# Designs tried in a protein design chat: VHH binders against Protein KTI12 homolog (KTI12). Part 9

Target 1, 302 residues: Protein KTI12 homolog (KTI12), of Arabidopsis thaliana (Mouse-ear cress) (q9lmh0)
Amino acid sequence: MALVVICGQPCSGKSIAAVTLAETLKESETKQSVRIIDEASFHLDRNQNYANMPAEKNLRGKLRSDVDRSVSTGEIVIVDSLNSIKGYRYELWCIARAAGIRYCVVYCDVDEAHCRQWNKERSDRGEDGYDDGIFEDLVRRFEKPERRNRWDSPLFELYPSREVIDKSSPVILEAVTYLTKTVDSKTQDVRILQPSIATQAARFSEANSLYELDRATQEIINAIVEQQSLGAAISRVTLGNELPPIEICRPIGLPELRRLRRTFVKLMGQSSLSGPPLPTDADSAKRRFVDYLNREFGGNNA

## First folded at step 1 (VHH)

Design h16 (framework vhh_8h63_2)
Fold by ESMFold2-Fast, scan of step 1:
Structure h16 (fold): chain B 302 residues (1-302), chain A 120 residues (1-120)
Amino acid sequence: as target 1 above (302 residues)
Amino acid sequence: ELQLVESGGGLVQAGGSLTVSCAASGFTVSSNYMGWSRQAPGKERELVAGITSGGSTYYADTVKGRFTISRDNAKNTLYLQMNSLKPEDTAMYYCARHSYYDFWSGFDYWGQGTQVTVSG
């Protein structure tokens, strides 16, 4: 189980890369089950999808929602789209992180001149290409993946204008090796492709309840800080399928997040004396904190 | 209580070396995936180095060959040795414990940071 994000300019050979990677994974020694999520799978026209900002936002929302649903299936999920906005790639990385699965980016690095030529050739053949205005706007707004960013790493770079992309391509084989590898069983923390539900729902011991509460709430604060560091407009922070998202309608500074966490921990401590007991597991603790944050961020202290 | 406390930051000249340290309490560094992240004003936070419970290391391309992550199990302390420093290395450096088996699964806990400034 893993999430693979294909990235590149319009008409840069992304779909060939996605199909080649999927076929190589299916034919590997481990016989991986693979699912490709793309615009064509939704029967969506590319020019309609990129005609204006609301249409693009809707497309990204549909793709993200399908990814979020698919990461619980036990398959390797490949997202084949432009994935050109770093904030959007970060959102996809957060989905993989919350699901506890491997993540990587496959980047089709093709210069603008070749992409324009390939787009023109598609149009000349009567195939679906991008309208010139839409193509130039997408090229202008493309944010190249950088391996220094954790949501762009590991980064597997392909050069479709310089070489043929097929099942014997060294970079494809390297990506397959990464996606199918397992950690030595002698390592204290074994890397499992799909963690058991039982290991995720471990109960808090009476002696460790406050420690686990502290740990769970700090994880949520870290997720919020990471998303806000992208400088993007924040609509939600995804924490997994069992937890509600955090809705942030305004920028929230780290000092405010730390204050809210301290207040929450204090309230939970007081409640244990005369009210409901402390949460019995990590997911319950996270959910109570998420509910608390959603109430506070809504500007409604009812 | 679980804590990570960074130290050793400061002002250094380009081409110089500096070691930052992270003292852990409430847990054992050798039993966890540990890392160093950095953030400069107006830039995104990035993971620069990581070490697994088994001792395997990871380095970002920007620091590979110049930085070395290590730990002292007896002192329960994590280190980042930084050589051939560049002005671009100027940032707040944060020590982090990772909850999951992968550095990309997110931070479990992290410290307050230590400032490193490289003049040039």
Scores: ipSAE 0.000, ipTM 0.096, lowest interface PAE 21.3, mean pLDDT 73

Design h2 (framework vhh_8h63_2)
Fold by ESMFold2-Fast, scan of step 1:
Structure h2 (fold): chain B 302 residues (1-302), chain A 118 residues (1-118)
Amino acid sequence: as target 1 above (302 residues)
Amino acid sequence: ELQLVESGGGLVQAGGSLTVSCAASGSIFSSYAMGWSRQAPGKERELVAGITSGGSTYYADTVKGRFTISRDNAKNTLYLQMNSLKPEDTAMYYCATEWDYSGYFDYWGQGTQVTVSG
């Protein structure tokens, strides 16, 4: 149905917002099925999850993987985490676009002073609080959602320090209305110029893993879908300087693109047993996928 | 905490060469994709070069064949070797990194000015 990204500073009331939204959706007249993906499912305290960059990478990888698997179930998926980095929110938006489902961001806007106080109060009560060093690092790295960015829209802003968040909160009801109506929500988005694939291609890659291959190819699908939605008669999808263009002789629907991606990923997995070696990094994986698509679409002169 | 400090900028004649460097401290440099962005007055910020943790490189069309990006993980330093400089290369040059392994260059240093005379 939809992907909802909860966003906010550490200790800004995000989990209350997520639970309230989920309960309101379940009680709606359409009786929506809702799934919350959160850090608690990994059975680690927040200080372990954010102790260092590898731990954060592992946490985000697990959350992203769970989101990607969950968006095909017909449920509304709510991701309850910091989601503080705009690049990561963009990747979640790409997952929603590829799945053909609605997307929105719910932002808990609480100033740093209140977040620090709430973190201290949680720690004083023996609840799940952040160590000071971890808290200040997360606060410094927080990138506030901006409605003008398509991966931050539609944006539903909550103010937990100014008001009680419950099932009657106007913003919660607006989000529920957006998520449950059959009206096309595309007209509510503000379009922003897409960063080039070259910027995104600098993805961190340490290993030739199926997971990295899957994610690299998903970025290509998202670029195709986006560019086809803009052009009246698109015959070429242009990517970054490192990648050849994709030649298209007809409009390619999302179901076909998904099938081609699944087939490619499977073939790459099987190629370890025969055929050419697997790509050594995300950039190589993207190039092989682009070459594969050009062959499937009938264009071999890139 | 990751800190990026650029240096090596200056005034250079057209056709000349210059190397700018970026010193990273406080975090694991070798685990991040790194890049160089530039911004000239009145223009958008542009990513000109990038290098992944695995060593894959990319370059904007405007600099391809003239600029070379490299990294020294032992020294936590990123370099951009700029050859055949043009007046159009005049800009503030920013060291950039992934903030969170997302593949986006969305954390930048304070910058170093490069001016190319005509």
Scores: ipSAE 0.000, ipTM 0.121, lowest interface PAE 18.8, mean pLDDT 73

Design h3 (framework vhh_8h63_2)
Fold by ESMFold2-Fast, scan of step 1:
Structure h3 (fold): chain B 302 residues (1-302), chain A 120 residues (1-120)
Amino acid sequence: as target 1 above (302 residues)
Amino acid sequence: ELQLVESGGGLVQAGGSLTVSCAASGFTFSDYAMGWSRQAPGKERELVAGITSGGDTYYADTVKGRFTISRDNAKNTLYLQMNSLKPEDTAMYYCAADTYDYEWGSYDYWGQGTQVTVSG
């Protein structure tokens, strides 16, 4: 199982790369089941999706939500969109890490002039192209993937303007080899520099918010563990005057608390347009995590 | 079975240095993010330092500039070099392992700990 992120400028041949990779994987000796998640799968109008920042964030949120849902199905998931924002690629990488699956980026490297020409040709044929203003804005804001970043690695670079992309393309075959390798902990891990706080200085606050959320929620876990260590029959954990108490019906082990925290951080990684707004500070993050824990400990209604 | 065994703790004078080590077995060490947490009696557990499988590091503000985390994948060993030690650094130090590189402090596997005492 794996998550593949297709990345590139508008009209850079991304869909051809996605389809070619999917077909090559399905025909491999291991016979991989593959799912492509793209904008068309949601019946979304291309220009409306990129008309403004809220619409664009909503699109990314919908795509991310479908990716998150799909990574547990046992299939290789290919997300085919611009995936142009560094912070968003970081979020997709976080989904792969949380799921314990392989991750890679396939980058269609095409210069702006060719992309602009192909966009014009699509529009002339009555196909789905970008309006000029939207196209130029997307080109200007594109954040090229770099293999130094964990969330951009391994990086497979394709050049659709220089060659035909098909099942015999060397880079496609390299990606297939990577994705179909025998799973063992030594060969699966890619020894690449991991993201640091400095490299999380993205244009959008999404990546920074996840790190702050991680720290705030860990403080809550530490408080629960500490208070449970002081008494065997703790049914209520108090976190100070500013936070509601946590009601627990039984002692909660550290592995369970950490699993719940990871699930919560994953849920909070969703765009504010596809879910609740992200917390603005540590206290609000702690409050939402406490609310989440109280709901989880209160039992599920089917 | 995954095992983490800490060593190198002891008594050290304020302003001194000490290195603690963690020997890992039962898993492919190089694939795991590793960390050091500490806890003094009656205090909340604190993540002190983390290092990913790729070598990227995290440090708590309380130790930044004084402590250095490192790993030796050939020896399956994690290190924490502690310089300019303060009495406030007195704690039980725990080695931790996790596969989730993006979640500093979300470690699921812990050792038994090694005691570090800093006198003044």
Scores: ipSAE 0.000, ipTM 0.132, lowest interface PAE 14.9, mean pLDDT 74

Design h4 (framework vhh_8h63_2)
Fold by ESMFold2-Fast, scan of step 1:
Structure h4 (fold): chain B 302 residues (1-302), chain A 119 residues (1-119)
Amino acid sequence: as target 1 above (302 residues)
Amino acid sequence: ELQLVESGGGLVQAGGSLTVSCAASGFTVSSNYMGWSRQAPGKERELVAGIYSGGSTYYADTVKGRFTISRDNAKNTLYLQMNSLKPEDTAMYYCAKDEFYGDYSFDYWGQGTQVTVSG
């Protein structure tokens, strides 16, 4: 099982890359089962999907939901969309890490001029193209994958404007090799890290205490996800010298972490009205959240 | 070094107007989706306005026709012009970059600016 994120500018040959990769995987010696998740599965044209921010967020939400459901099926899942926002790729990477599956990004690197030409040609043929305004907005907002980012790695770069993409393409074969290889036992090393967390606590004001609590707890979730990404079998998440470690007995998925965070923030919000006061700074908020997580994962630890 | 600094909040009478500002550093406002959200004590945070890099805008039904989002690309600053203010508009207002988690980047949200509407 694996998650493959196809990324690229509008009209950069992403669907050809996705189909070619899927067919090559199906024909491999391991006969992989492959599912492509794409925008065509929804009953809206592409201009409706990108017409405004709510429609675009709704599209990303539907794709993310479909990915989350699909990563438990034993298939290789290929997400064929723009995947243009690095924060969204980060979310998809978190889903893959939480599921304990392989992850990679396939980037169709095509310059804007070729993408504009191919968009125009598609529109001229009566096929689904992007309206000019939508196309230019998407091009301006595109965040190029960088292999130095863990959520953009491993990165397989294709150049559809410079070469034919087919089952014999070297990069496609490299991706197939990566996705089908047997995991070396050395990749199961447990790593204990001490991630950097802000050393200076922010003063919580009355007017923004809930926002600061929300922000501080999100930093803890980010640290958990990051440490789990470095090893599939960690038993403890270390959060620096100022915070106790989080004891885990299993990989904790992002959906579960999000649920726990929402529940904790809600509980703390209710406490401000009748119970103990909200934490006075970010460090106190993080400490209370870590304590909450340890209770949820271990059941009423002393 | 990515920072968002909100300012311009204050006390205003019902029916009045106020403009809040968001100064960005470490990235370009014109190349990103930017939004304004608000949170009142005991209520969920809500997105009230957004602007795409291309200039198209979104407004929540609660503020549509009263609020206007804009930007000054030369100053790398985002604005929210609020007209016909109501007591229920009282909240801490935050600007945000739509980067992490598909919706908002908590890591790039600012400290906020308080808007209080009397009446």
Scores: ipSAE 0.000, ipTM 0.146, lowest interface PAE 16.5, mean pLDDT 74

Design h5 (framework vhh_8h63_2)
Fold by ESMFold2-Fast, scan of step 1:
Parts: sequence; C-alpha cells; structure tokens
Structure h5 (fold): chain B 302 residues (1-302), chain A 121 residues (1-121)
Amino acid sequence: as target 1 above (302 residues)
Amino acid sequence: ELQLVESGGGLVQAGGSLTVSCAASGSIFSDYAMGWSRQAPGKERELVAGISSGGSTYYADTVKGRFTISRDNAKNTLYLQMNSLKPEDTAMYYCAAGYEDWYSSYEYDYWGQGTQVTVSG
C-alpha cells in the first residue's frame, strides 16, 4: 500500500510517467495491484476543470476524495494530475500519513517552452490540449515540488524533454524499488520511533503528576479549539514561544481531540515502567503532547 | 503499563507449521504497533515481522511468504503464523510493542520473555 503523487506543468508527460510506473509495478516481482486516479477517471473536460477557481477546487476535491477512499483497498494508488498547488500536495501527504502508508512524489520536470509546444501539437492534432489562456494561468501558478518539504519527499525527478520515459528508465526503477521495498533483517531491523526528550527541572510532584498532565494537555486542546474557531482553513496552530506548532490537514473536532488527549494521558501513566520517563514539568508534558498530536494529524515529528 | 506474554513455541519438523501468540495486558493494546523478533543460537536479535496499530504489515525477506503476522484487538492478542519452517528458523521468539512513527518505523519499548521455537531437520 502506497500513495504516489505525479506532479508537473500542463503537458509535461505526466500521464506517460504514471502509466509507465503502474505497468512496471504490475510486472515487478511482488506483482503490485495499482490504481491510477486521474482527471479522465471522472470523465471531466480539461478546459472546463480549469476555467475558474470553483471548478478547479471541485476537481481537486473529487480527486482527493477518491484517493481517501482508495488508500483503504490495499493497492498502490497513483494520482495523475497537475498536483501543482503545494497546499494540495500537503493534503494528499496527510491522507498517506493517516493511512500509515508509503508516500512519494514523481515530478516531470519540463521547461515551459517544451510544455507550450506539446500543448500546441496536441491541439493541432485535435487531441486534448489546454486553451492558451488556461495554459498560461496554470504555468504561472505552478508551485514546483521541493525536496526539503516532507510532503514533496521522497522526490523522483523525470525529464521527458531530455529522455524517453519507459520501463527501463533509472528513475522509474528507483521509484519501483522504493514502493516495493520490504523490511530486511540485514539492513534495518530496528527503527527509531521517538527521540528521547530530556527531562527539565522537576515541577510535578509524584502526588499531583496526573493533575498537571491533565491541566497541561487541556490547555493545548483549548488553544486548538480557539484557533480553529477563527477559521476552518487553519493549517497550523501556534501554541507559544517554546512549543512546536501543530500541523493540521483538516478541521479537527472536539470529540476527536478529547479522545486523543485521553489516550495520551493513559499512555503516559502506563508506560513509565519500560517506556520514556514521565514528564516532570508542564512544559515537557505539553511538548510531548504536541509531538503526539503532530504524529496523529500527520504533522512534523522531531 | 503494558505486559506481554508469549506462548505456542515448541519442537516442529522442517516443513511444518506453528503459531506463536502474544497476550497483552495493562494498557490499550490497539494503540500499539506490535512486532516479532527472534534470536537464533549464536546470532544477534532480528526483527522478523511487524504490524502497525492500523493493521499494515511488513516482513523480513528471510520469512516473507512463509510467516503471517496478525492481531486481534478484541482479544488483545498478537499472532505469528509460521509455515514451511526451516532449521534456520530455530530461535527464541520475542513479542514487542511500541509506537509507530510516520514511515511505519518502530523502536519497541515493551518486550516479552520469549517463547522457544526449535525446527528439526
């Protein structure tokens, strides 16, 4: 199970990359089941989809919904579209994190001049091309994937204008290796899950440690609820000077926040004998809870 | 506190099958990523199979296709079904629990006492 996001300028060879990757995966030793989700899967007209912002938002919503449904089926899911908006790639990454599956981006890096020429050639042949105005608008708004961003990594870069993309392409084979890799007892038998957090000066007494945990975690929940009340489009909750922000890929309801808090408090109380030591002050408790929430919401962890 | 107790080990003929089990108590079992590690005579401990809190699985290449890890959250029990056993599968098998990170990576915080599996050939 994995989510693959194909990314690139309009008319940059994305569909060839998606099909080639899918066929290579199906023919691999592990015989992967692969599903491609693309604009054609919804029988949508290219120019209608990108004619205005509501239509474009609707397209992204439909693709995202199909991805969310499909990641539960045990297939490798490939999303073949522009995937040009950084925030949208972040949303797809959040879906992959929530599902506990592998994620990667395949980027078809083709300069604007070649994309423009290929678009013109498709239109001249009577095939699906973009209207000039739509094409230029999409090119202008394209947000190039950056390897430094978690939601753009790992990043596999293809250059369709410089080379033929086929089943023997080195980058396609690298992506296949990544997507089909199994745990090997010789290479990686133990992985680091959580960094140990250094204990600060003791503030919690043994008699009131549960009270302090309850208080500290409730303050975090209150901050999340308050900031979300300012708008459902909040993607980051800022908690103060010493705490990392909470990354949110969707609105989080109070019942879910309460469940996560109770689970965290229970785990902190019951893991003290062989797990990380209990937090000794409110700031340490808040930091561990923020780290826990970021793991659960698909945000940064360490 | 999470307590893990393994059972089901024993002597089995090469080519045979065996299921080992791990009973968890003391904490919410469904919150943990679980795994099976083994320590063969004269060798280091190795991870053979893992299962996330969400149910995704992974296997060491040495056991892939032969072993199946599964969990029953209602019974707080982890299983390892071992098929086509080989003499080199002889080891003490340990149940482990920890928290899953973003890449389904594990560092286990809780360990059982182990159950011995011996495969004759």
Scores: ipSAE 0.000, ipTM 0.093, lowest interface PAE 20.2, mean pLDDT 75

Design h6 (framework vhh_8h63_2)
Fold by ESMFold2-Fast, scan of step 1:
Structure h6 (fold): chain B 302 residues (1-302), chain A 119 residues (1-119)
Amino acid sequence: as target 1 above (302 residues)
Amino acid sequence: ELQLVESGGGLVQAGGSLTVSCAASGFTFSSYWMGWSRQAPGKERELVAGISSGGSTYYADTVKGRFTISRDNAKNTLYLQMNSLKPEDTAMYYCARDYGDYEGYFDYWGQGTQVTVSG
């Protein structure tokens, strides 16, 4: 009841990501039925599929048709291919919207040098690798997914060159949580809290540093609200071993926490001219926000 | 100054159509899961539609096929297009913000816009 698009450069670990995600979904509490659609199912050599534009268009047409048929079966459908062209990912997103199902992109972010090495290693082992000319053409035409585009979101980024991708991978678990969660039709105010999802720290890009800052600080607000819901007179909120605790002198309402977060985000936006630089990652942003809150709550010095 | 301001509600005849809008300010709109909830007098608030930061959508069974949610991140605006309206759709409609990108947790609502469907 979802469509997952695996995306990445040739030889970037996409099939390992697809299989790992599928197995984790099948073994989840909800025991999801999963179907993987890939190029191997069409019985064509990899180099034949990408030899020229007509062959490539034919491959994309066959994959799209199989997706169209499969999304009506009630299974989670994973499309394991390059999915390198943004227009094609847009078409897949349209299929998911028309079917009224969840959609996400899993991107295997591996630099060209590692992809070239892994392609060479596959060829040296007699496995299905790309011919050099085809490989370089595919690399040149690859259109990286961008989180701001609706057909590339939500975007789950994996780094197979930096870490082993397996069932315990945080990003795989985050994707599984997204794909298996139930949307509550009776959504409530601060009375009902969802557990926070553990995420790995990521470096902020200049283009979306304020977005990451806003998201990271909202996670802190959610933790405070959640822990206060456990007892009326909690004086200390613990956020794990990486962050200092938040000392509170009184129960803090959500409207006040929102005002403090809004003020903090504005202050951080103004820091480009003078003052401290913007945080470089989500954990740094959370740390600075916690420090900010402790200063605000510690203003009992009249 | 975090605000969600709904507009576009009104009286409409059964079988008719209406679009409600929500203007968001004071936060990074494009980063948040957004939704529409509704509440009729004496009933619990019901999530009817939701849209992720990336555009993935959810619809309650009661409105699926009739309502369409969309967003304009450049204008910080959320929309709900309502077709084939029924008297049972009569309610106060609230724009809602989720924390981060995750479905099912809405932590802020606007003041609402009334939709009344006459038979």
Scores: ipSAE 0.000, ipTM 0.110, lowest interface PAE 18.8, mean pLDDT 74

Design h7 (framework vhh_8h63_2)
Fold by ESMFold2-Fast, scan of step 1:
Structure h7 (fold): chain B 302 residues (1-302), chain A 119 residues (1-119)
Amino acid sequence: as target 1 above (302 residues)
Amino acid sequence: ELQLVESGGGLVQAGGSLTVSCAASGFTVSDNYMGWSRQAPGKERELVAGIYSGGDTYYADTVKGRFTISRDNAKNTLYLQMNSLKPEDTAMYYCAKDWDYGDYEFDYWGQGTQVTVSG
């Protein structure tokens, strides 16, 4: 079992690398079960994902959450996205370390000029390309993986602009060998960073805070809808001892609840440096949302 | 107008099989990340199976090897085939379009379909 992080500039051949690696692993002697987690899996437009920082954090949160759920399945998990932020790659490495599985980075090293040309070609074909402004911003903010960093190692470097990437590519075969060998090369890892991983247990990472907030608030909406289905005259929705009840003065329809939840999640995501910090766990997220709903429904003045 | 309608739940004996279905309207199932989650009394909601637009699948360790997620593009319907059912599989099963709720169209969770396994 392993976690593979595909990394590279926008339009650097990452998806070809991911698919080639996955198919080579599936066809290996060990017949590995492989799962690819990618942006397309969440039905999100590329430009919408990278339109602003909250959208990017939300995307990274969704990918990270899916990785975290997948690492116990016994499959090799491949994350196919930009994975351009060093801190985010560190978080993925921490997931792999906590799960006791192999980890590696596959980097598609393509110069900016070729990436721009391939982006233009995708756009000209009517395929999923980046808007020029978004593309240039992503290129500027890209944090190249560095082999000396444990969370970027082992690093398998591909050069799609210099060679065809296929099942016979030497670097693909090296990665397959690493991922399928019975000897775990990560046994050599020093334990100097181990305590910091343990102290992050049960806390939302910054990268997935918006995703977990979105998920936690949906649970609150579901509870309201369910309890209202028992009788239109319900004036109070109880959520358990740790959360305050929600006071309602009239029946609240699902469309209104969905609008309020979307507004709340968006407001939290748009918070500036001077705004309230994002919730650090599910209980905190639920509490803030319940407080928000009580204010919108009249709460203590209702 | 996005809609998801679950059906096919019921009472089954331990070791039995059951297929639940999710009929989708207002969007194409093959273009979206689709999934099945379940919630038993006193437990948290658990994602048990997912299928990506490209066809790759996810299964929770609790159901891996026993459950199979699939879709019928012609009927625009998602399925969960459940084999070797255990009493601990008893739960309300929910269908979901995707996990993006924030600035985009809200995901639709139907009323669910109850699966009860006796044994």
Scores: ipSAE 0.000, ipTM 0.121, lowest interface PAE 15.7, mean pLDDT 74

Design h8 (framework vhh_8h63_2)
Fold by ESMFold2-Fast, scan of step 1:
Structure h8 (fold): chain B 302 residues (1-302), chain A 122 residues (1-122)
Amino acid sequence: as target 1 above (302 residues)
Amino acid sequence: ELQLVESGGGLVQAGGSLTVSCAASGRTFSSYAMGWSRQAPGKERELVAGITWGGSTYYADTVKGRFTISRDNAKNTLYLQMNSLKPEDTAMYYCAAESYDYLSDWASYDYWGQGTQVTVSG
């Protein structure tokens, strides 16, 4: 019983990896029962699924619901999709934790140029490929899995552009070994299935901090937009008595504010172990973002 | 980029009804969850209602059962039908669009319209 999340850029060989892993598991000494959950299971067109963000959110919701239903069946469940958003991988990991089953990510690491070429070749052959606009948008928004994140670990990296992925692939065999071990075979396996309360608390704190960060940064953006609506010549945005003001030397447009917010949220998500700790509450998140904006707008440097 | 323009606000008596509308530009409308926020004098903005492209809705407790959010994707238009209006519903009503982010289940709104004033007299 386990949940495997296949992850990678569009046209990075994910389905080949999923099928190869499934077949190797079925042929293993333990003869595991395996279920693949993919977009084709819902009889939906690829380009329709990724045409817009609501359709993409709806697709992820359907996949998540099918996973949640399937993890109680005693099968190894493989989710074969982009699984490109770290927040979504976190949700899948939470399902695995709640079910008390093993979890891993299999990442097909292929550079953009090869993915673009394979997408073109697939389209040229009359096979199901992505429209250019959709493909480029998906590539831009892809969030690479990181081993330091519990929801991206253990991470099994495949390189379909550098090697043939088949049942003898070392990484496939490593994943099979991990997925077919009994709970009692290693203390490491027990730790993965039943993480310590301290580890759980740290991850929940980080997830809560990301939620607070997102809410807080949007509140700051809203305050800036509202105050600028009173006049384009404002040089200072006041955000209440607990926060320093934002110093601006020019009108700041909404597209720029949205870009800065996304960059800030991404930086906070990526630096949790190498930079300052994530904020623990809304006030800390707001202070961090205000400081970030003041630096970006050319605020007073020390 | 997405441009949002609200309309349909006005003066209405307590117990009355009003529909506000939001017109959005082009195909980009279908790439967003849409919502209505309001800001009363001296208060911060609050989220009133939201709707996904597929039609899933949510409402603030203060308006649940009285307000209905809907969207017409063919016309790129968002609606808020307000029934049983109360003086405390008096506010500037803003149309909003949410892009996908690192959010789990809580939408954060990235784009806002200019607003339309709704005044409910006692």
Scores: ipSAE 0.000, ipTM 0.110, lowest interface PAE 17.7, mean pLDDT 73

Design h9 (framework vhh_8h63_2)
Fold by ESMFold2-Fast, scan of step 1:
Structure h9 (fold): chain B 302 residues (1-302), chain A 120 residues (1-120)
Amino acid sequence: as target 1 above (302 residues)
Amino acid sequence: ELQLVESGGGLVQAGGSLTVSCAASGFTFSSYAMGWSRQAPGKERELVAGIYSGGSTYYADTVKGRFTISRDNAKNTLYLQMNSLKPEDTAMYYCAAGTWYEDSRSYDYWGQGTQVTVSG
């Protein structure tokens, strides 16, 4: 059981990638059952689907609904569409997380010039291509997947303009191995492990441990406030080298951030015989606070 | 045929640095996940580092912060830069090619190895 999100520019070879991946999975040692969810499944016209924002939202809603329904069937589900908006990929990732299944993104990285040529060739053959105006609008608004985003990882990059995509393609085989591997009891969900230098963290002293905890958590709050002030669409707060990012699913006001910080500091300050161990240094305190915030802002809440 | 040839091993003192290299041939190097595993006498083989075709990296907890894996797709060469070496790092180091960078079982092809000995 897994959710695979195919992503790419209009006319970037996404359907070839989806079909090739599905057939390779079906022929694997584990003989996986695979379902492809695409726009054609709904008998929808491309140009009508992308004519305006309400039509696009309606299409994304239909695809999301079918994904929600399909992830409970025990099949590997492949979503073959543009999946060009990062907020929508985030929503699909949330569905996979809630279902407790594997997730990955397959990105068909093709330059705009080739995509335009392939779109024209489709139209010339009488196949379903995009009208020029719609095509250029979609290209302009495309939000390229980034491996550092949890909802874009693991990221499998294909280059259909530079190589033939078939069942022997190494990247397709990498995706198949990821999707069919048995879970090692010591291996968590695939996350990008950042290089860590453990010796950088200074240990809390008895005399100033509360001050360090207060300072560390305030730095995190300041980063959230500053990045939210830059734009209403901020969905992720990126922190320094050794800290995971904070995922924000809604705007978080300063009063709420202050309340969460006070609650966290209180939890860390109270002695408990059965609770988690106290942070031993400022970086550990920051990491635990970030984990706390990610739990509060997202995750497996009903 | 796919070939992997390791080089750069040798004797180094504790706290020192060493870079081992792997020359790859017979396949499209840039499209494969590549990794380094090691095996000391009387111990199990351990995956120490992996690098995906797109550049994402994995490190075992035993080497994280000390070792750096990198690849040069133009030269079909894989590297492992080893810093702050410990006697416990003494092992035969094997280059590997496969389908996924984080899982030792996903590597299908292996070199003959290069010996790294850390004194001290």
Scores: ipSAE 0.000, ipTM 0.108, lowest interface PAE 19.8, mean pLDDT 75

